VH-VL binders against Chromatin structure-remodeling complex subunit rsc1 (rsc1). Designs and how they scored, part 2

Target 1, 111 residues: Chromatin structure-remodeling complex subunit rsc1 (rsc1), of Schizosaccharomyces pombe (o74964r206to316)
Amino acid sequence: KPLSSLEARAKVIMRQVRRYRDGSGRQLFAPFERLPDPRMFPEYYQAIEQPMALEVIQKKLSKHRYETIEQFVDDFNLMFDNAKSFNDPSSQVYRDADFLKNYLADVLRLE

## First folded at step 2 (VH-VL)

Design P10 (from P00 with heavy chain R100E Y101W G102L K103R G104Y W105G; framework fv_pritumumab)
Fold by ESMFold2-Fast, scan of step 2:
Structure P10 (fold): chain C 111 residues (1-111), chain A 120 residues (1-120), chain B 107 residues (1-107)
Amino acid sequence: as target 1 above (111 residues)
Amino acid sequence: EVQLLESGGDLVQPGGSLRLSCAASGFTFSSYAMSWVRQAPGKGLEWVSAISGSGGSTNYADSVKGRFTISRDNSQNTLYLQMNSLRVEDTAVYICAKDEWLRYGYFDYWGQGTLVTVSS
Amino acid sequence: DIQMTQSPSSLSASVGDRVTITCRASQGISNYLAWFQQKPGKAPKSLIYAASSLQSKVPTQFSGSGSGTDFTLTISSLQPEDFATYYCQQYNSYPLTFGGGTKVEIK
């Protein structure tokens, strides 16, 4: 596909994942919108080699830095994997990252 | 190794029902979309239905909409196809297929299939 | 629905022959095309995805080419185990659709 078609498709996928709500109406994506503030979470930047968040993905997409949809998805997987690496498995953020990673795979399978 | 084993195929009368199962092993079942594909005797392949890894999204061929229901039990690593209001033209080997990661709709593994015969 | 047209429906060949099978989509599917091999009484086996990428452990005599609407599967030197029916499949959009198949028979 051309880059404009890739960007259009990426935006649809991004919107679906971002807007997911569970049975209680909770939007799981909120912690992934922006990179953690280094002043509040310096430990994150010590532990995580490649920080990633939706704001970075959106910037890369607007600058045409994705050649394939797979590269775009890789950044989402990196974002969720970073959250799972940094946060305790019992935490809500870890559980939400795990769920959204699987949900992203689902969106890709049927879109 | 990845293994997909279908069961439940039988001889049924038109208007009857059957439930097919596909037991999956060798991969993290909940992380992959699954499909049912069928093949009528001596004919080619026809995609029937797909379900996302979480089970939250399903898709169906027009020929089976409203009659067939795809579902999965991720705790049991099992895919299902509930077939209602069966027609003679539904006679086929039903094969479960696993999507490859990041290639929605591309199947990297297939089961052996289970034969469904709809006849009076 | 995207219709997939395969040609020929059958062909006869000898071991060592170069075999070419074509597949045409009714609309553009980029490179979202796969090729599968099926032997009588057996499940399909995946050969090629993304029009030209070999599935792991598939022999190098198999190759795929094309993009958009016109695609080709080539078997550069037919082996005894290659006598089978071959199917193309688009995975650009749902419903997923297959070509009618090409039966490669012994001459």
Scores: ipSAE 0.000, ipTM 0.554, lowest interface PAE 16.3, mean pLDDT 86

Design P11 (framework fv_pritumumab)
Fold by ESMFold2-Fast, scan of step 2:
Structure P11 (fold): chain C 111 residues (1-111), chain A 119 residues (1-119), chain B 107 residues (1-107)
Amino acid sequence: as target 1 above (111 residues)
Amino acid sequence: EVQLLESGGDLVQPGGSLRLSCAASGFTFSSYAMSWVRQAPGKGLEWVSAISYSGGSTNYADSVKGRFTISRDNSQNTLYLQMNSLRVEDTAVYICAKGWYKGYYFDYWGQGTLVTVSS
Amino acid sequence: DIQMTQSPSSLSASVGDRVTITCRASQGISNYLAWFQQKPGKAPKSLIYAASSLQSKVPTQFSGSGSGTDFTLTISSLQPEDFATYYCQQYYSYPLTFGGGTKVEIK
């Protein structure tokens, strides 16, 4: 079935991106698991038009909110683009977001 | 490179007040949460207080709540800790720590400034 | 408050030894655990975050594992520069809490 097939594919993609480790063993995905704490970053929610994190994507999947795999991928790209928009280009978070966005594209191309 | 330099530690009497400063450089200070962590002589690490990147949100350990105030001046790249009603058990090295974006572990630490509360 | 219990409080080891330090949370914290190294008179240095992710430029002899309540830091082959005190920290919820520390001393 389309929705169950979409969810199965989405879960494979999520697993691969989430589990990536670089040559030093560092898991780049950790900052993207959850939305920033509103108590610590209230201005983030004012500055970023559409906050996104893995926890939001997983919730949308469980509630059958994605009609296409492209909509699912768009939320991952939004998540990484938000990090690149908010953080300095010299920061580790910016570089990790940029790498993972490219890695996601490779995962999709090579599946 | 990233540097955090604490100052303001002194010998004070119980009931006294002291203000600590942390001068930050080498990163966009206004984009990151900051914390104060303390370490009593010969003891382990204890988190004291945290502040959001804008200063709009703060949090405190129960042991200092109502007595300490964390604040920041993003135009001066400086973090502050106002300490009132000091107790002997507040004696510690106070360390400035930079938060990781979207995480509350610390990626950079200063060397600390010693606060001694004694009669 | 989430209590972090770290074990052992101290250990003696030789260069080349495998060292294991454990940390237990009083309630589930998922993978929101970090490990720090502190040398005498120096600021703490971040080693590991998200239970198992190595910080940039930290040597590969360090590794972390665990999830939920039980966590382990392993140093696979102890080097002279690794003699230090190690701390775990949960960042699942406020207040942020640290383990009591493990001092790794020269045998």
Scores: ipSAE 0.006, ipTM 0.632, lowest interface PAE 9.9, mean pLDDT 87

Design P12 (from P00 with heavy chain G53Y R100F K103D G104Y Y109L, light chain N92Y; framework fv_pritumumab)
Fold by ESMFold2-Fast, scan of step 2:
Structure P12 (fold): chain C 111 residues (1-111), chain A 120 residues (1-120), chain B 107 residues (1-107)
Amino acid sequence: as target 1 above (111 residues)
Amino acid sequence: EVQLLESGGDLVQPGGSLRLSCAASGFTFSSYAMSWVRQAPGKGLEWVSAISYSGGSTNYADSVKGRFTISRDNSQNTLYLQMNSLRVEDTAVYICAKDFYGDYWYFDLWGQGTLVTVSS
Amino acid sequence: DIQMTQSPSSLSASVGDRVTITCRASQGISNYLAWFQQKPGKAPKSLIYAASSLQSKVPTQFSGSGSGTDFTLTISSLQPEDFATYYCQQYYSYPLTFGGGTKVEIK
């Protein structure tokens, strides 16, 4: 079945953000692919009110839970903001989340 | 003609306020992130603030955080910098800069700047 | 914050000379480095991005190299219009930071 225009657009955005690599070849998106295991990282679920990861966004997209592209983008921003809230500003994951949030804005601008 | 033109620079007393404008022409202003960069007399370049293409995201240098506000009006192709609680150390030429595409935060277009002097 | 150290602060050169300017980052920035030229009273002009990519319409005497923490701007044959101050800038992370500048003066 043909993808809706929203679903098609969301997939293009998602692919561009996910595949970003820096000059060393490092894929910054890796920590955002899946939710932390609650049995291994219970403190994450104590600190974060609305956990978000690519796997959740993909599930919501496949179930047609997004009515606008803005709602889809909001979940990506929530995912990055959660990482910035939970992790120290000096950490790699904080810096990567901050960079990718800005990169997402650029991807939206270029489409 | 692709250009950025700053205005609003003036002589201000310490503790005063000033609003700078940057008029953009020759490109689709609403598609690009914008920044303010300053240069004190005889010194190098210092990044001040950045704003996303939509105005939904802003960033500030620690030295101006809480005192300066960056904003934009995409319908008028204009970038603004509201400067409050000005200090002698804020004396500089303030330059408007256009961000490049993609994962790049370097600037591909610059204005000539507008001079702000904070002196008693 | 990522600190950018640029050297030398100034140099004297003659037309036709090969000029080399160095920029060092306090931590790894991959290839997220740009070079700018500024003449007195004028706006900066973008020369190079991604450490080695020339901006459109920039003369081929300009070249950039480096990755990680150590970067170089080279002017292979200095022209009269190349006497200016040159700055490096990292755009790896906020806050964006610039080198202190290198003034290229006539001998």
Scores: ipSAE 0.000, ipTM 0.516, lowest interface PAE 18.2, mean pLDDT 85

Design P13 (framework fv_pritumumab)
Fold by ESMFold2-Fast, scan of step 2:
Structure P13 (fold): chain C 111 residues (1-111), chain A 118 residues (1-118), chain B 107 residues (1-107)
Amino acid sequence: as target 1 above (111 residues)
Amino acid sequence: EVQLLESGGDLVQPGGSLRLSCAASGFTFSSYAMSWVRQAPGKGLEWVSAISYSGGSTNYADSVKGRFTISRDNSQNTLYLQMNSLRVEDTAVYICAKEWGYLYFDYWGQGTLVTVSS
Amino acid sequence: DIQMTQSPSSLSASVGDRVTITCRASQGISNYLAWFQQKPGKAPKSLIYAASSLQSKVPTQFSGSGSGTDFTLTISSLQPEDFATYYCQQYYSYPLTFGGGTKVEIK
């Protein structure tokens, strides 16, 4: 089945951000692949109004829920902003979210 | 820098009680879930209890349910473990661990030794 | 409870060796697996989370792989400071559970 231009573009962006590795070879995206388990981390769902993770973004893409690429990008920014809101600025998750948010902006600029 | 310092370990008789403390510094204590993990002499790690960042949710290993109570004082940056009805098999170094919100343990303390013996 | 089985319980190795440690979960845990290093008399040190993500400041000789039930920690070139006991831990579901540990000793 052929992809829409939006879906094709979104998949390229998603792949680039997901695959990023830093100078040490570490893949920064791993914590953002799935929503936290609510049984283990109920406080996350108490603190975060709109949980977001790659699994939710992928589902929205497959169900044609994005009308513009900006809406797709907004969900990525929400995902990173949630991590920065919930976690201490000194944490690796916060730093990785901050970096990946800026990296996403660079990926979009270079298209 | 992040520091976790446990205290309160002692020699107690079976059936006795102890309260452990973990003093946290170098991070925003009130933003992170915390756990207690123990290690019996010469043995591996065993998770004991966890508490959410606000103190609103707690979880316990089956071996300690009804006997141990985890709590925290966010104004004092301190984690507690109240241990009642102590058994010989509770003998271990008790280690305070910081959880990464929705992930795992990123920092650990050095531990405090609890010995339960007659 | 999710049971975590580590293999081997101990191994002997020389500086420069490639070391592989395995961890198996009794049920699927996705990528909710961490690896820790513990030296005698010291606190555990976090190495890897989400099965393959290196904790900040951890040397690149450490790498993790796997998903579901089978996981591997690899030390590509063993250094003198890497002689320690290594533990895996699942954080998919309470109660949190650890593997039995693998002691890496000097040959």
Scores: ipSAE 0.006, ipTM 0.588, lowest interface PAE 10.8, mean pLDDT 86

Design P14 (framework fv_pritumumab)
Fold by ESMFold2-Fast, scan of step 2:
Structure P14 (fold): chain C 111 residues (1-111), chain A 121 residues (1-121), chain B 107 residues (1-107)
Amino acid sequence: as target 1 above (111 residues)
Amino acid sequence: EVQLLESGGDLVQPGGSLRLSCAASGFTFSSYAMSWVRQAPGKGLEWVSAISYSGGSTNYADSVKGRFTISRDNSQNTLYLQMNSLRVEDTAVYICAKDRSGYDLWYFDYWGQGTLVTVSS
Amino acid sequence: DIQMTQSPSSLSASVGDRVTITCRASQGISNYLAWFQQKPGKAPKSLIYAASSLQSKVPTQFSGSGSGTDFTLTISSLQPEDFATYYCQQYYSYPLTFGGGTKVEIK
């Protein structure tokens, strides 16, 4: 089945952000693929009002829950902002979230 | 430089107890989940226990539930494993490992060299 | 529990050879797979995460591929310092589980 134009565009954006590799070949996106296990990290769900991860975004996209590309982008920004809120600024995941949020903005601007 | 240094391994009789420590440096210890992994002589790796960054959540392999307790002291940058009712099959090198992601147990980015626990009669 | 099966258990190869190690999960784990290297008496060293992403400072001769249930670690040109045991690990579901290891002996 052909994808809607929003779904097609969203998949391009997802691919670009997930593909990013730094100078050492490291892919920064890995921690953002799925939600933390609530059985292991209930404190995450107590601290974060709106949990978000790629798996949630993909499910929302497949169920046509996004009316605009801006709503899709907002969920990516929420995902990175959650990581920055929950983790210490010196942590790898905080730094990666901060970088990827800026990289996403660049991808959108250069699109 | 990130460093993890385990201590406390010893020879102990079946039914005995030991407490292992892992001293962490070179990163903000209080921001990361930590795990204990073990390796029996000549065998592969086995995940033992995990603890969240705050110490509010812990999880255990079925083989050690009710006997082992993982804990941490964020003020001292130290991870602990209290081992009770030790069995011969608990004989292994116990290694502490740092979670990379900070809030989920995705995979380990740094490991210690381990401390040997031998349970023998 | 998700069972991880590595093949082969051991292999011998010459310096400069291409080496491949395989890892199979008992159920689908997407790309939630990591590879580790362990030398005798030393701490494990993380090589790859998310099936194909290289850890910082790991030489480019190492690469990973696969998704779902079948995964491969490739060493494109074996070096003397690559004598080690290699392990795969799934982090899709608790409990975390490891493969049995593959011992690489350099001839």
Scores: ipSAE 0.007, ipTM 0.595, lowest interface PAE 9.4, mean pLDDT 86

Design P15 (framework fv_pritumumab)
Fold by ESMFold2-Fast, scan of step 2:
Structure P15 (fold): chain C 111 residues (1-111), chain A 121 residues (1-121), chain B 107 residues (1-107)
Amino acid sequence: as target 1 above (111 residues)
Amino acid sequence: EVQLLESGGDLVQPGGSLRLSCAASGFTFSSYAMSWVRQAPGKGLEWVSAISYSGGSTNYADSVKGRFTISRDNSQNTLYLQMNSLRVEDTAVYICAKDYVWGSYRYFDYWGQGTLVTVSS
Amino acid sequence: DIQMTQSPSSLSASVGDRVTITCRASQGISNYLAWFQQKPGKAPKSLIYAASSLQSKVPTQFSGSGSGTDFTLTISSLQPEDFATYYCQQYDSYPLTFGGGTKVEIK
């Protein structure tokens, strides 16, 4: 199916962020692909106003719910900010979210 | 330095009860799920129970459901396992583990040394 | 419950060898699989999570692969400190289950 210019651009950004691997070959993005398990984190859904993960972003994109690329980027930032607000700063997911949020900003700056 | 220190293991008779403790330090205890894993002498690892960061969600292996209760006290950085109706096959080293859970990630990134529970007549 | 089957149960190898350990789930578990190393008399050590993500400070000779039901742990060049028992563990659903373990012994 033909992609709008927004959808084509969003897919490029998404692919670059998802593909990132650190010096040990670890893919930092993996924990952001789906929402946290409510069986282990029922309190997450009580504390976080707007849960967000790649699975939600991909559905919104395929359903043409983004009017601008800025709205798409906002959901990525929300996803990382949710992880940083819920998790301890010393945790791996907090560090990974912080890194990927900065990496996303670099990806956007360079295009 | 992350430390997990188990205590409470003892020799008990079948049908007896025992409470294990795991004292945690070196990380924000209230931000992480915790698990108990056991290992019978000369055997492999068996997951026993898990508890969410707040204590609002608990899960158990089928072999211990209804007999064991996992709990935590976040103000004292301590994890507990209350064991009732103990059986000979519950004999094992019981190890507490820091249980990291987020999205597709789950792993026990730190383990205690364990405490030995022997159930014998 | 999801059963985890490891193969082989034991193997003999020499320093510098490439070692491959396999783990099979009785049903699909996506990439919800971890690998652990345990040395005699010691607590287990986390090596890999999400099937292929290397835990911090774990040497690069370790790698994991697979998805669904078939998973592999590879040690590309076995070191003296790598002689140990290795376990896979699924975390797709409760109860969490471990494989039976693979003992890597000196040839």
Scores: ipSAE 0.068, ipTM 0.720, lowest interface PAE 5.3, mean pLDDT 88

Design P16 (framework fv_pritumumab)
Fold by ESMFold2-Fast, scan of step 2:
Structure P16 (fold): chain C 111 residues (1-111), chain A 121 residues (1-121), chain B 107 residues (1-107)
Amino acid sequence: as target 1 above (111 residues)
Amino acid sequence: EVQLLESGGDLVQPGGSLRLSCAASGFTFSSYAMSWVRQAPGKGLEWVSAISYSGGSTNYADSVKGRFTISRDNSQNTLYLQMNSLRVEDTAVYICAKGPSYWKGYAFDYWGQGTLVTVSS
Amino acid sequence: DIQMTQSPSSLSASVGDRVTITCRASQGISNYLAWFQQKPGKAPKSLIYAASSLQSKVPTQFSGSGSGTDFTLTISSLQPEDFATYYCQQYDSYPLTFGGGTKVEIK
């Protein structure tokens, strides 16, 4: 039951990023919880070389597949970069991904 | 300002056909999935069909599978619903809705006003 | 298909009241739950997505909570314009399904 130090640290970072709410109370992280359904978004899987979402990161973490915190952070950055690659820069999801990527960097810097 | 304007609703006999249109403006239409939702008189909301941003994927409610076809023309910013073999129980206001979005994190965020389809003998 | 059960089907309330509406999914849908407001003769208006996230420009008296199978919409202080029918909807899987609606009426 005890978590590794890496897993414990990763979970703290994950919760902070996931819980962020803007001035209106909107939780920006919602689109990043799970991979898009291929039946709803088949074009995503044609455009994105390496799909990533929180559900994949959580599974990798629980199976001890991260050797360093940097590898964990890389998957979060990949997830946000995928969103920015697939969506228009003017879209809400692009802006949210961009904000959360910067927020993650700030969380890591202040840790 | 996002706007969705439906048209094409009419009175049709059972077994007839009708095509609905939804003209979209105020957003990049080609970048969003679109849906049709209907509401029978005095009843609740029922999802009918959805189409991906490119038109490469479509989904339908069991009640309309094989009879209705959703399509889109991204060059004209227009969503369509072709309705064939219409039944009395298809009588409803048909509403165009934006979404769900690309990331499955958004449900519908904007709705049109709807167009009435009446199927009666 | 995922069945959405909404309670109550109707309620009477006064301006300033705290109102709660409940929605239950027949299977786990994580947080893929939205809430919509509809006034007679009008199209629905989106209020909440991802169970708890407010849509742009929606007043803060509206809040959503829950995950998995049980969800709640709360209106902390009912305003005159809030008398309407409210619907929940799951968007975890196709077909997309709505609750039966809750009509909020003047007491």
Scores: ipSAE 0.019, ipTM 0.687, lowest interface PAE 6.7, mean pLDDT 88

